# Designs tried in a protein design chat: VH-VL binders against Putative 6-carboxy-5,6,7,8-tetrahydropterin synthase (queD). Part 5

Target 1, 157 residues: Putative 6-carboxy-5,6,7,8-tetrahydropterin synthase (queD), of Pyrococcus abyssi (q9uxz4)
Amino acid sequence: MKRVVSIKRRIYWTKEFDSSHFLELEYESKCRRLHGHTYRVEVEIEGEPNEHGMIFDFNHLSELIKTLDHKVIVSEKWVRYEEGYVLIEKNDKLLKLPRSEVVVIDKPNVTAEYIAEWISERILENAGENVREIRVRVWEDPRSYAEITLTLKPQGS

## First folded at step 1 (VH-VL)

Design o8 (framework fv_ontamalimab)
Fold by ESMFold2-Fast, scan of step 1:
Formats: sequence, C-alpha cells, structure tokens
Structure o8 (fold): chain C 157 residues (1-157), chain A 120 residues (1-120), chain B 112 residues (1-112)
Amino acid sequence: as target 1 above (157 residues)
Amino acid sequence: QVQLVQSGAEVKKPGASVKVSCKASGYTFTDYGINWVRQAPGQGLEWMGWISAYSGDTNYAQKVQGRVTMTADTSTSTAYMDLRSLRSDDTAVYYCARGTIFGVDYFDYWGQGTTVTVSS
Amino acid sequence: DIVMTQTPLSLSVTPGQPASISCKSSQSLLYSDGETYLYWYLQKPGQPPQLLIYEVSNRFSGVPDRFSGSGSGTDFTLKISRVEAEDVGIYYCMQSIEYPLTFGQGTKVEIK
C-alpha cells in the first residue's frame, strides 16, 4: 500500500427507459411536437463505502428510473391539476392525461439537460454523507447526451 | 380545394427589397405552416425558411438570416416573405408551400411561384 | 447541414420501361419518434414541384401506384415501374429531420 498515495472509488450504473415529451423553444422545431424517446441514463457516484460496504444502493436508482418509464414528462409550468388528471397546455397543445401516466418535473423545460438535473436531485435525496460526487448523463439518442455533475461537501473537516 | 396563390413577378435593382405574398384558401390557415423555397434559373431547390400561421414563429436558413422576414396575416389568410439587400444571386422563382403547423414535414401543396429578377 | 446526394443526375427512359433514382443522406433521417423524414417531389417543366412520396414510402393523394419509395437510414430509392410521358421532369428528394431543410440536386428524367 506504500506505493499508493490515495484511492478514489466510483460506481457506474445505467438503464434505458421509454418516455414521451415535447419542448418549449424560442424557435420552431419538430421537437415541439409530442414524441417519444428510448432514453438511456448513466449514473456515476464517487465516494467512500458506508457501514454496509456500499457507496450507493443501486435499488434506489432502479426505482427512480421506473417512475419515468412509460410516462409523459412535462414541465410544471405547463400544467393544471384536476381530480385524477393532469391538464397540459402549451402553445397549440391541450392534453388531459391520468396522473399515473405523467411525470411533472420542476424545471422550465423537458430537455435532456433538465431531465439529467432532475434525476441528479432525486439521487441526492438518497445520498449519504459518504458520497462526494454524483454525475448523471441522459441520452435522447445513441449519439448525444446531457451531463450534470453535483460536487458534494466533504464529510468532516 | 387547397390553393396557394402568389403575387406577380418582380424586377428589382441590387440593394432593393422585395415582398412576395402567398394567399391561402380551402383550409384553416392557422392549422398549417408556410415554407418558402426558391429556385435560381436552371438550378435546384433551396429552402429559405418557414413560418407558423398559428404562433407567428419563424425559422430562417442561415444564408438569408438577417435579410429575410416572414409574416402571416390571419385576417386575410396571407403569408409574406420580405427579402432585403437583394443581390444578383437572389434571382430565382420563389415558391410558398404548405407544411405542418411546425413546418418540418412534407410540402403537400405549392403556390405557382413568383419570379424575382435582380439586375442593374 | 445534411447533404442529400442523388444518382443519377440524368436518366433517359424508353416508355414503359422502369426507372430508379437513388438518394443518400449524409446522416440518418430516422427520428426518435420512429418516423423517417424523407420525401420525394416531381417538378414538371414550367410547373411548381409536386409531392410524390412522403415519409419514405407513402404515396401522396392522386399519385399513381407505379411510383414507389423505399429505403432506411441514409439510403433511399424512388422507383417508377413503367415510365409514361407525363413522368418527364426533375425529381428531388428532401429531408426535414433538421434545419435547414435540404434537397438533393435533382434527377432529370427524359423519354428516349
């Protein structure tokens, strides 16, 4: 061990999910239409093992992504709520969907960037004091991704 | 029946501007976008841009960005393309064509074309 | 910009014989919604273009069944099973998957 000055530990996890969205853009694009993606999310978490020998429990990641799968993802700024339903109104769209089929994110738009940020915030809610960094990538297609990195304050001094 | 009827031929000097109109009939004007496509003599088709008749949002090809303005008047069901700072290589037949409300799909109906000649 | 390349640029056909036109895109035209944003137009002499085929293989209203489109990804083909005199003109492919919308350079079809 005397040849090793420090050790950094990182875990990697990935999963696909199928969801629909549309974008609010300052310019016109087919992305403004309601459409689907097979998203891929990649998560990297750096930290120290906790008392159970884990940096983070992969089960929490699986359950989080399951909440996005087979849903319509929409911005909170586009929605109104009725008993059992979400009413989505943006530009030329008016949709009424059961609440169970919609994920409302607290972001101004439903870009890969904001989806990655929303996911990173949900992961942070389950992160222990042993976690140092959370990195989330969201791919909308096989060639491109958005990435968010959360750098966390060190435990202790 | 769906029809797009364009304004008549224009002859302009370099540096002038031209405004071409496209009058729509036979459908709900605000449900579809209008694309503008030009064709220089003996050349192929070049997309210039698109306007939503519903929102007024536009998207312009980079080559004409800063020189073109597309507008739509819902009260008369008429779209307009205003091209400024004309050069000799702007000489072309200009077509309007009906797309979708977002202007990114196919062009199912076309206007008859407006010949714009830029000469000194 | 997506570059659309057509081959051949010119084609002379004996009436009743088949014709085939190729269109290749510099990147895939398959979008995440499962649609492929490739279209074919015909411009007859002195007329505006007219839509023949939308989304690779769908014939537009009134287009004869002798016209067919096929292909996927970056490689597309327009076929005319038996060319008639009224089919003379310039054929263009177009992509609308990204801005700016771009056309192929055109294929002139003439009768021998």
Scores: ipSAE 0.000, ipTM 0.485, lowest interface PAE 17.8, mean pLDDT 85

Design o9 (framework fv_ontamalimab)
Fold by ESMFold2-Fast, scan of step 1:
Structure o9 (fold): chain C 157 residues (1-157), chain A 120 residues (1-120), chain B 112 residues (1-112)
Amino acid sequence: as target 1 above (157 residues)
Amino acid sequence: QVQLVQSGAEVKKPGASVKVSCKASGYTFTDYGINWVRQAPGQGLEWMGWISAYSGDTNYAQKVQGRVTMTADTSTSTAYMDLRSLRSDDTAVYYCAREGYYTSYAFDIWGQGTTVTVSS
Amino acid sequence: DIVMTQTPLSLSVTPGQPASISCKSSQSLLYSDGETYLYWYLQKPGQPPQLLIYEVSNRFSGVPDRFSGSGSGTDFTLKISRVEAEDVGIYYCMQSIEYPLTFGQGTKVEIK
């Protein structure tokens, strides 16, 4: 019989989504203009199986990424809400879009790093006490990504 | 400084129980497992069991199965070995040693040992 | 259980001369990951064991170059190229591929 010395359980999930953003930057850049990306999200979650034998439900990851797909992602610092609409003002832009077409993130800018962080926090909201680590990678193009790791306090025993 | 520090020597009567502690410092306790190894006077090393400080999973040697319980307290970074129904042939020095993926499953750090004497 | 057999059980070495210890396992210690789960420990008088060699041939940090491990499958050797006074003690091989973990019976190395 082969020996299992250390048991680390990790699940991996990935999905692409298409969304638009713009960046607030101190320097001139085409990234300050409204533009789109086909993003790729990679999620790794380490933990113990819950009562159903799952570390985390992949369906929750799929539904979370659907909320980002075919949307304009904006910083909460740039927005005002009206019934049914989001008003976006930044970099001399003024956009008024239906609420259903916008995702507002609680970050100061809409970089891959902040998108990764926002996604990791949404995953954490649905994570049980069995989860030990959440790692999220967001690719803006085939060659570059930002990565966020949330390390959770081990449960006492 | 990575170290494992064990509790002091114990003298017990046959049928009693003993609980030996192994306090870890200088590393992330939950990244490693703790093995317990004993050595009877003038004899070789005998593996007793293993516990994961991460999951709490255990595996015990057949000879002590049913009489031993290994636990780990993450809040104090301390592993314990509780051996009950003691017999004269349980007289030994008991060592704890860490092991894990990061050590290529070698026992790289050992405690100083705890002498347990079982006498009638 | 995997049985670990060491030879010799004891040896006396003139300082500066080489020493060789054999360890044989009753089953192969090669795992599907390509690694061989064989380890060597030294127990000096009055001290806990200390790691010398991990996964057949890798010296642990601080272990002098005069120590070397070799072997494959079921046959392993620990060599000390020039034995020094500080090398006296009992040497154990161990397998970590299957529960229960098992040690060889030990080889006592003494200086003449």
Scores: ipSAE 0.000, ipTM 0.493, lowest interface PAE 16.6, mean pLDDT 87

Design r1 (framework fv_roledumab)
Fold by ESMFold2-Fast, scan of step 1:
Structure r1 (fold): chain C 157 residues (1-157), chain A 121 residues (1-121), chain B 107 residues (1-107)
Amino acid sequence: as target 1 above (157 residues)
Amino acid sequence: QVQLVESGGGVVQPGRSLRLSCTASGFTFSSYAMHWVRQAPAKGLEWVATISYDGSNKQYADSVKGRFTFSRDNSQDTLYLQLNSLRPEDTAVYYCARDYDYVWGSYFDYWGQGTMVTVSS
Amino acid sequence: AIRMTQSPSSFSASTGDRVTITCRASQGISSYVAWYQQKSGKAPKFLIYAASTLQSGVPSRFSGSGSGTDFTLTINSLQSEDFATYYCQQYYSYPLTFGQGTRVEIT
């Protein structure tokens, strides 16, 4: 195409998931209580089509978010593992839940910022050499979100 | 009795590599997260890295990210820290330390005696 | 990163004295503070966690207090084996950070 100097391609994907959390805060706040959210995650990925004509396989995004859905999301700093269970003690709480009902993230707290970062790192693990940028937004409510952007180098550069 | 014994320290030139080891005894090693903490001569303590009980999660201080690599062998009750691209500011005694527990965790109830790493030309 | 500042940096004391060491965090860290004792040429020894909970085997003359940003380690009746450098450490969030240390010297 004689008029086109370059093409930039980006895909967009979004899904809601229902999960509970609590925050570790120095001050008293209802956010320190175990409570639920209907989160919304938005993913934008920029890159070139791979051998299958896709920038990224949406099935990987669906499966990743499925791991968060209907779970209690907790910081690895709050947990101890027992056979088949996760023991959670932080703030005023002592909880023992089946491993299947808990997602432990390698972050110091369970904020929208850290959830977005954790999701972006999981997406990166499935990104091919054709991917140039990954952007993840996590909404805890309809008015606000946290956003993480990863800029990637081509492999072999 | 809980024992942690570090080894592998020495004197090296800048840009070189060392591999530190920590052998554990007297407790169920595979049930504990482990840490490396260092102390430069006549200075205070600096946290270096954390590894989870099964090795699946690792965290590094920003000053060592990309240069140091953390691993453990639960079958041998041994912790390893690979030090690459060493700099003079990495000169310190390196301590292996046991995490008290994830529930109460990220403070250190038992420490090894330390191994000295000196980076100088 | 959360900055931990100890005061004083050093001081002289005599056996039998009641001594206090202060540790201040650059932000609120609830009660997530541990204290360590380090003698010259030795590895640190664990004393206290959760700002005020003594580890088993630590003499009762040691106590900790505080919450939020200001924390104190107290030695009620200083013994000869207590001359050492003391460190506070926050474990509220990563990266884990220590105070610069307070050296307790014999007069």
Scores: ipSAE 0.005, ipTM 0.482, lowest interface PAE 13.7, mean pLDDT 84

Design r10 (framework fv_roledumab)
Fold by ESMFold2-Fast, scan of step 1:
Structure r10 (fold): chain C 157 residues (1-157), chain A 120 residues (1-120), chain B 107 residues (1-107)
Amino acid sequence: as target 1 above (157 residues)
Amino acid sequence: QVQLVESGGGVVQPGRSLRLSCTASGFTFSDYAMHWVRQAPAKGLEWVATISYDGSNTQYADSVKGRFTFSRDNSQDTLYLQLNSLRPEDTAVYYCARAYSYGFEAFDIWGQGTMVTVSS
Amino acid sequence: AIRMTQSPSSFSASTGDRVTITCRASQDISSYVAWYQQKSGKAPKFLIYDASTLQSGVPSRFSGSGSGTDFTLTINSLQSEDFATYYCQQYDSYPYTFGQGTRVEIT
């Protein structure tokens, strides 16, 4: 009864989170100092509906971003763990913060690029075989963002 | 086919040393923090040590600190745990495990384990 | 160190039963709890992280809940393959600690 057409399906999700960071840089910059941002993350996922009619569960995105909110985001390269605490030592900084206030990412620096990449990898871990593309944008301010796109190939390609 | 395979276990007398290895396959090894977890016969799980994705940071349980050394070779996709000054209470199956991600330090992939027995 | 206490230590159940395992932390650990299943002679299998997020490939009959100090793992309709020991683990701080385990014996 109906014409058969090609359909491209994509879902979009966005949320703000407030977090602090500092950058390891070879030159003088205010970005080397501990400071905060109201970040915005945007996620686009392209795929086909699974057996439940979903491309991806938005609850996974909400829980993931909740772990970044109201935290200090630091590079795993800068940290040691002590009971209840994270000890951060990098360049001229020495900080000891409660574990509950810190997110340690497995990246060499805490740029919007690396935050976007880290988020995309966490999303990928929860993606089914029905997902074809994951795109993550992280805005540090209203004027600029970094973007990561993961293109998922068929298994065995 | 994500897999971790431990080796190097055995039977040793107290005070001796063993070197355990864990070989990873099916994922980008250098992107993940890794752990060792042990389980004594008929007992529960005990976390032993962690190592960062690039090997620059390690953490140890107090019971093994100063005796065990955790290292990794990202070019060979291999972990090493050097066990020195072994004690009878170190008798356990030793598992290597992959950290799910930072902020979620759960262990999503486990090896099958290698048995270390310390007895006289 | 943060002590994780599971209850019960062992549990006998029939297929089709709803099984509830509780894990209590000696201090507030937010949602930094994972759950594992270990079958006899096998390595542990990852089930849940962040207290309630089910790992991909884990059957939907498994669920987790809780925050702060009290956490629960629920199996809504027990199957024969669910015979195992279950462990909770906190990853709020080093040293990471596990509960003592709950052995689920089917029938």
Scores: ipSAE 0.000, ipTM 0.511, lowest interface PAE 15.0, mean pLDDT 85

Design r11 (framework fv_roledumab)
Fold by ESMFold2-Fast, scan of step 1:
Structure r11 (fold): chain C 157 residues (1-157), chain A 118 residues (1-118), chain B 107 residues (1-107)
Amino acid sequence: as target 1 above (157 residues)
Amino acid sequence: QVQLVESGGGVVQPGRSLRLSCTASGFTFSDYAMHWVRQAPAKGLEWVATISYDGSNTQYADSVKGRFTFSRDNSQDTLYLQLNSLRPEDTAVYYCARVGWELPFDYWGQGTMVTVSS
Amino acid sequence: AIRMTQSPSSFSASTGDRVTITCRASQDISSYVAWYQQKSGKAPKFLIYDASTLQSGVPSRFSGSGSGTDFTLTINSLQSEDFATYYCQQYDSYPYTFGQGTRVEIT
C-alpha cells in the first residue's frame, strides 16, 4: 500500500453516571455543598490490535464507570475508615456513610479535572503494551468538561 | 491573589477589526471556563461569549455570532477576543470574567474600552 | 434563554434607608441567583450567590432572599458607599443572563 504512510487506530466509548460530590475551594461557592451531577465520560484509546484483535475491552470501561455510579465521590484527604464506614470531615461537614456508598479517590479535590485524571489512571492499569494514547473527558454539565490525555511510550519493540 | 487584566481596546471605524486580550494570574487558569461580558455606555451588562477550559468549545451571543472569535492560550494564561466587522453598537467596555464550576462570575477584570465611531 | 426582570429601574434613597430590589426569572431557577454591585467607572463586584449567601468581605447590611422565580436584594441602613447600580444574574442554565440593573441614587 504505497499510498498509505501509516495507520492510526482509535476506539471511542461514552457513558453517563450519576454521583454526588463537594469541593474544597479558596472562595465561597455553592460547589462546596454536597450536590449531584449527571456526569458524562468520554474515552478515546489509540493503539494497535493485540493477539485477540482488540485495542481495549469496552467491558472494562463499563465496569469502571459502574463503580462511580450512585456513589458519593470524596478525596482521600477528607476521610477516615471505621468498621464498614467512611467518615468524611471537610468544609464544616461531618458525614458517616457505608463504605459501599462512597468512592474515595487519591486526589486532593473532586473536580472534573481530578475525576478525569483518576479515571485515566484506572484505564491505564488495564491497558496493554499495544496502547499508545488514552484520552478521557469528564462533563459535569452540557457546557463544560475536563480532559486528560496520556501519551504512552512503548516499553519495547 | 486572583486577577484578570484586559488590554487591546481603542477607537476604530465601523467595519474594522480589533483584538482584545485578558491575562490571568493567581489561579490555575487551565481549570476554568472563561467569559467575556460587555457594557455599553450608561447601559447594563450583556454576556458576549464563553470558552471552555481547554478552548475546544465556544459559544457566542446572537448579536456577535459570526463576527467575534474567542480563543485562549493556556501556556500563557491569556484569553483573546477577535472583534471583526465592528459596528457602532459594539461600543462598550469589555470585561473578561471567571466562572467557577457551575458558578456565577466570581472575578472580573477592570475592563477595556472599545469605541466604534459612528 | 432565561429572562431576568429587575425592578425598580431606579431608587432614590438617603443614608440610613432600607432598599429592596426585586429580580424575577422567567422560569424556576431554584436558588441559583447572584447579585453584583457596580460603582460608576468600576468593574462589577460579586456580592451574593446561591440567592442568600454573602461573599466573604461583603458587609452584613447586604442580604438576599428568594427561591424559584422571585428574588430580592436588601440593603439595611444604606451607607454612602452603597450608591451604585445593582444587577442580578441567574447561573442555573446556560447562557447566563443578567437583569437590567437597578440604580440606587441619592435623593
Scores: ipSAE 0.000, ipTM 0.444, lowest interface PAE 18.2, mean pLDDT 84

Design r12 (framework fv_roledumab)
Fold by ESMFold2-Fast, scan of step 1:
Structure r12 (fold): chain C 157 residues (1-157), chain A 124 residues (1-124), chain B 107 residues (1-107)
Amino acid sequence: as target 1 above (157 residues)
Amino acid sequence: QVQLVESGGGVVQPGRSLRLSCTASGFTFSDYAMHWVRQAPAKGLEWVATISYDGSNTQYADSVKGRFTFSRDNSQDTLYLQLNSLRPEDTAVYYCARETVYYGSGSYTYFDYWGQGTMVTVSS
Amino acid sequence: AIRMTQSPSSFSASTGDRVTITCRASQDISSYVAWYQQKSGKAPKFLIYDASTLQSGVPSRFSGSGSGTDFTLTINSLQSEDFATYYCQQYDSYPYTFGQGTRVEIT
């Protein structure tokens, strides 16, 4: 007589940001040059409401993406740190930029795939035990995106 | 998941040497800069040294510069701190700490995971 | 080097109290402050970075605020597990420096 009901709850959030990058590629490509994109990030988070009735606070997503906006995104494999500055050396490039203008990601390259993975890991740092899945899409242009999905297990499993 | 385990501490006389090690597990060790931070008995924390993810760059506190050498072996997930010309004021618990990768500003010098510490006592 | 000065050096509190610890930098460090908790005989535990961002797994009763030269760590309802020494740390510039610590003791 009793119905068995299972509820899945998912939130969705999206925002654009404008940033520059270059790629390390073994072949010749215009993508090896320093250039910009208007990126779009889409975030889906599945979970249960916390004590405040939230699965995840959208303010954390907004703040995270603000840190990427109007920056040069580079691989940590290419950088040295000096007081107040980041030195970037890779292939034919040598750049010295104020640290406030650079985002260094812990990935070997600055592809949409690695940007999406890096964003998903930063979101995970703010996720409570109530979160079950984090999905991040990063669009470099209107026609293409990379997607990363993190599936989270309850503690003790 | 993330663990750091220090070893190599002990009691030595002034002017002697010790080598501390720190074994890492639960993360991709070669992707992180690492640090040593010490704490003298009943005192606060003092940053000692940093090493870049590939070991190519090291920085030292002025109090230990020229006496301590920081190195790493990424194939073994291990850090080493060589303590030379030890002085009584080097007496402290020495902690291995992982530098957090920060998603803004390009500056990464705070410590998200710490080892249990290893005690170095320099006394006559 | 940037000096980090904490206030008070120590104080007594009871469970349920609201506790505030202040940290002052000798120069503008924007929001580049982290906070750590250290219990007697234990390694420091990371609590907060970027002045106000709570590390995953840290209870919501902890919060940080401030920018520039003045920063605070607040514990809204002190629990028995919170009696510890708290340290601020700047990561604006090398060399990296810690405050002298604030010891929160049971009354």
Scores: ipSAE 0.000, ipTM 0.467, lowest interface PAE 17.3, mean pLDDT 84

Design r13 (framework fv_roledumab)
Fold by ESMFold2-Fast, scan of step 1:
Structure r13 (fold): chain C 157 residues (1-157), chain A 120 residues (1-120), chain B 107 residues (1-107)
Amino acid sequence: as target 1 above (157 residues)
Amino acid sequence: QVQLVESGGGVVQPGRSLRLSCTASGFTFSSYGMHWVRQAPAKGLEWVATIWYDGSNKQYADSVKGRFTFSRDNSQDTLYLQLNSLRPEDTAVYYCARGHYTWSGYFDYWGQGTMVTVSS
Amino acid sequence: AIRMTQSPSSFSASTGDRVTITCRASQGISNYVAWYQQKSGKAPKFLIYAASTLQSGVPSRFSGSGSGTDFTLTINSLQSEDFATYYCQQYNSYPRTFGQGTRVEIT
């Protein structure tokens, strides 16, 4: 007689990237200043292997995070576009940067929480029906991170 | 000792043009965004236009877009506002104002204004 | 455009009074509000930025508060030189917009 077992499969991927941001805050804080971090992203994806034995392609994660590296990350609520440029106006700042040097996220602020959420949504766009859960952690420093978990159901379940 | 002095106002008929100037002194002019704000008789303040510290970006109120042109000469510490196709509703005192540093948010110093009257 | 609405439009006050002027934005503007004072026949004078930060040289009897959509300018112990029209202004986005003004008149 063969045992019946339940198997849960999860992959883990991590990478650092260097980027600048500032926060929209209602109080005075150094975090309102334009400043940089060496961020760390940790991604965990739970699912079943596809025909090639993979839950998710790590190369896609690498390419996604490279788009954030050496950029200024800003909220879409702070920006206007001109030909070839992004105009950023917030927190007594007025910056005009080439489009290629800016990442505009569709979030109200550029916190670790919203960066993690934005990354999780980009990963979800490339997830197959074999993916059950996506978990993203974004560390701004070695002491703290924000975490987002997306739980997925198959269509028609 | 920041000082802004407007000139070029006057009385003109509808459809005519005027060129306003604002001469700045007492600060590093090329480091600041600059603005024009107007006020019609017995009315409130209305923002007209903004120009960045280096002249690379200009913003205009919809009511004047296409008719007014804002420029600056950093070598002469002078702003210009070209007013074309003037209408009676453009009658106002026009103020030159300094933005806060390269940030063009609020207006920390104002000139005394120059009166533009558009009448038949 | 972001509409800034002030209330009241005008009111009468006496020296020594505590005066409060309100300003409401038609949408959220965080703390990006400035306040100006304008005396009859004169250019506006800058008072406050970031909703609550006083410009250097402005008397401490002036204070500002608020965030989001609702903002107030308060003058504690009104002085004779404070009779003027006061304007709020948002600088969150273009176009820059002002309130219609609140005129503080002597009783």
Scores: ipSAE 0.000, ipTM 0.493, lowest interface PAE 16.3, mean pLDDT 85

Design r14 (framework fv_roledumab)
Fold by ESMFold2-Fast, scan of step 1:
Structure r14 (fold): chain C 157 residues (1-157), chain A 120 residues (1-120), chain B 107 residues (1-107)
Amino acid sequence: as target 1 above (157 residues)
Amino acid sequence: QVQLVESGGGVVQPGRSLRLSCTASGFTFSSYGMHWVRQAPAKGLEWVATIWYDGSNKQYADSVKGRFTFSRDNSQDTLYLQLNSLRPEDTAVYYCAKEKYSSSWYFDYWGQGTMVTVSS
Amino acid sequence: AIRMTQSPSSFSASTGDRVTITCRASQGISNYVAWYQQKSGKAPKFLIYAASTLQSGVPSRFSGSGSGTDFTLTINSLQSEDFATYYCQQYNSYPRTFGQGTRVEIT
């Protein structure tokens, strides 16, 4: 017997990375101190195969997450660039670190929410017209994550 | 499809001013730092200025500090570069350029450029 | 500022040739190098970042390599559309600087 089949295709990718950050908060919290996490990123991408039979190339995800690994992640609002260095000044902190040790994100704070959003935007930049949804989760510890979902419309729909 | 379109170039005498504009489309403009890069006739590329995604931070090449002012209007997806006290050595094609990743400092899309000629 | 020096400044080549362009930084910049192609009268086109990562849509005949101070752009089998000027750019340190360019001309 013939059946009518509707297919949804989704790929899943995950990787850990070790990085440090601090938060700008108006209230007292240990999270305002410079500290590290073993983050976990989970990426799900839904779409159709492209001309190469791929929804998305996992190599792009690996290279993106490498840029975050073993770095201090800071907000663009806290930094000034100098020859070979990034100067970070916020509240009670003044840090001068080699450029190779810092990732500057264009977000007002370095929360799991903003890290997930930043990652999702980078993935979107490499997504073709065949991609329908990008979902990114960033875990700061085994019990909690932030999630961003981007829903993509084909041009002209 | 990402597009950047510059305008406002022209021929001016030394000491005069021009305002360049760049209209962006095809990406979330308010999420990216933007740059101006120039190229003198038959010469290479020179970075001119950077502006943060929200306009709160700006940086300029030493050659243009105090003379050029960079601004953005996120509601109109438009960049502006005010060129004051122009000198013959400012003669160049001026490109606006988009960062590939926010805070990445390299440029995946460029406008077609607008020519600024400072004669004499 | 970090000075980026390209070699050669120009050379002539034929379709099918393997072309190599070198870029040297005046100090260590890890892998923070991008490459651009510029055809006469046109805006630069982005090719490569992180020394070796190819931008989507760029033909596989282009490749980049290097780390530290020495970087190379290779075009394995030159095509007619590849005659252009190529620029390296460092993004390790403020201010961002470009090489002077290498012009690839038809023989």
Scores: ipSAE 0.006, ipTM 0.537, lowest interface PAE 11.4, mean pLDDT 86

Design r15 (framework fv_roledumab)
Fold by ESMFold2-Fast, scan of step 1:
Structure r15 (fold): chain C 157 residues (1-157), chain A 119 residues (1-119), chain B 107 residues (1-107)
Amino acid sequence: as target 1 above (157 residues)
Amino acid sequence: QVQLVESGGGVVQPGRSLRLSCTASGFTFSSYGMHWVRQAPAKGLEWVATIWYDGSNKQYADSVKGRFTFSRDNSQDTLYLQLNSLRPEDTAVYYCARSYKVGATFDYWGQGTMVTVSS
Amino acid sequence: AIRMTQSPSSFSASTGDRVTITCRASQGISNYVAWYQQKSGKAPKFLIYAASTLQSGVPSRFSGSGSGTDFTLTINSLQSEDFATYYCQQYNSYPRTFGQGTRVEIT
């Protein structure tokens, strides 16, 4: 008689980044104004080690969050591209910013929920067949966060 | 598994029209911007058009503006490219491709559909 | 429109060779460059984005570098499956533009 155990492995990574945004809301709110946050991203990835003994390469997370840092995050719904620039038109705003200063996300709004979803989808694009779950939390301040969880099926044997 | 399948290509005379379609599967189609890229025989790649995830914004190459119309049906996971006033120089394999990161690059491509414009 | 110019247009190589392809943008595009591989009769395959970041599943013998206007794709030790045409593409602004392609042929 031998003991057989099931093992669940999970890794954790976190980083802060400073970015600006504004929200499109159906009601009046100061959140409709262009403003900034020191965001915190927490990532948890569950899976099996790959041939290199890793569940996921943290360098991919660092690279991804660098693209958000010190940028204005906007919805693709609000933008038109011009040579080297992004023209942002929404609500009472009209802004023209260099492409290098803007991150355009494929979401209808720039809430913590949609930022977390966008980040989770970018992480998924770098996940191997050994990854089973990706969980992303985006904190806009120390008191609140939005969370997205992606559950992945194994690709098969 | 992400798949993109193009259809609707064929042989037509100059001035005629064709409607290309691209059916998507294996991902949340309504969350991605989509593109058409073409390649003339023995030539390089040429971007043709881009459409936002919800169809709210469209971009076209100058060579096709006013002649080609891009649309999508998110309920059917399908893209359409209406080709009007076709010219011999529009002869190419037309590829459907998915956006990688917003509007940046093309991470998944279909196998292409051939459009031949000849007299 | 931003013009992307590749060099060389074609060249012959042998397995095991180190291959370098260059791509020059007509204006500054930061690191907004992607690279694609296309084999005869097939759709392009996505290799690299942000000038130097390998797409998941792309072999480590491929690497990219550069910023601003000058970019390079390097294949450190060419394998038989690497004989193909390679394209650079800028995604700094619309219209999206590709280089003319570099064909890597077996010697």
Scores: ipSAE 0.000, ipTM 0.481, lowest interface PAE 16.2, mean pLDDT 85

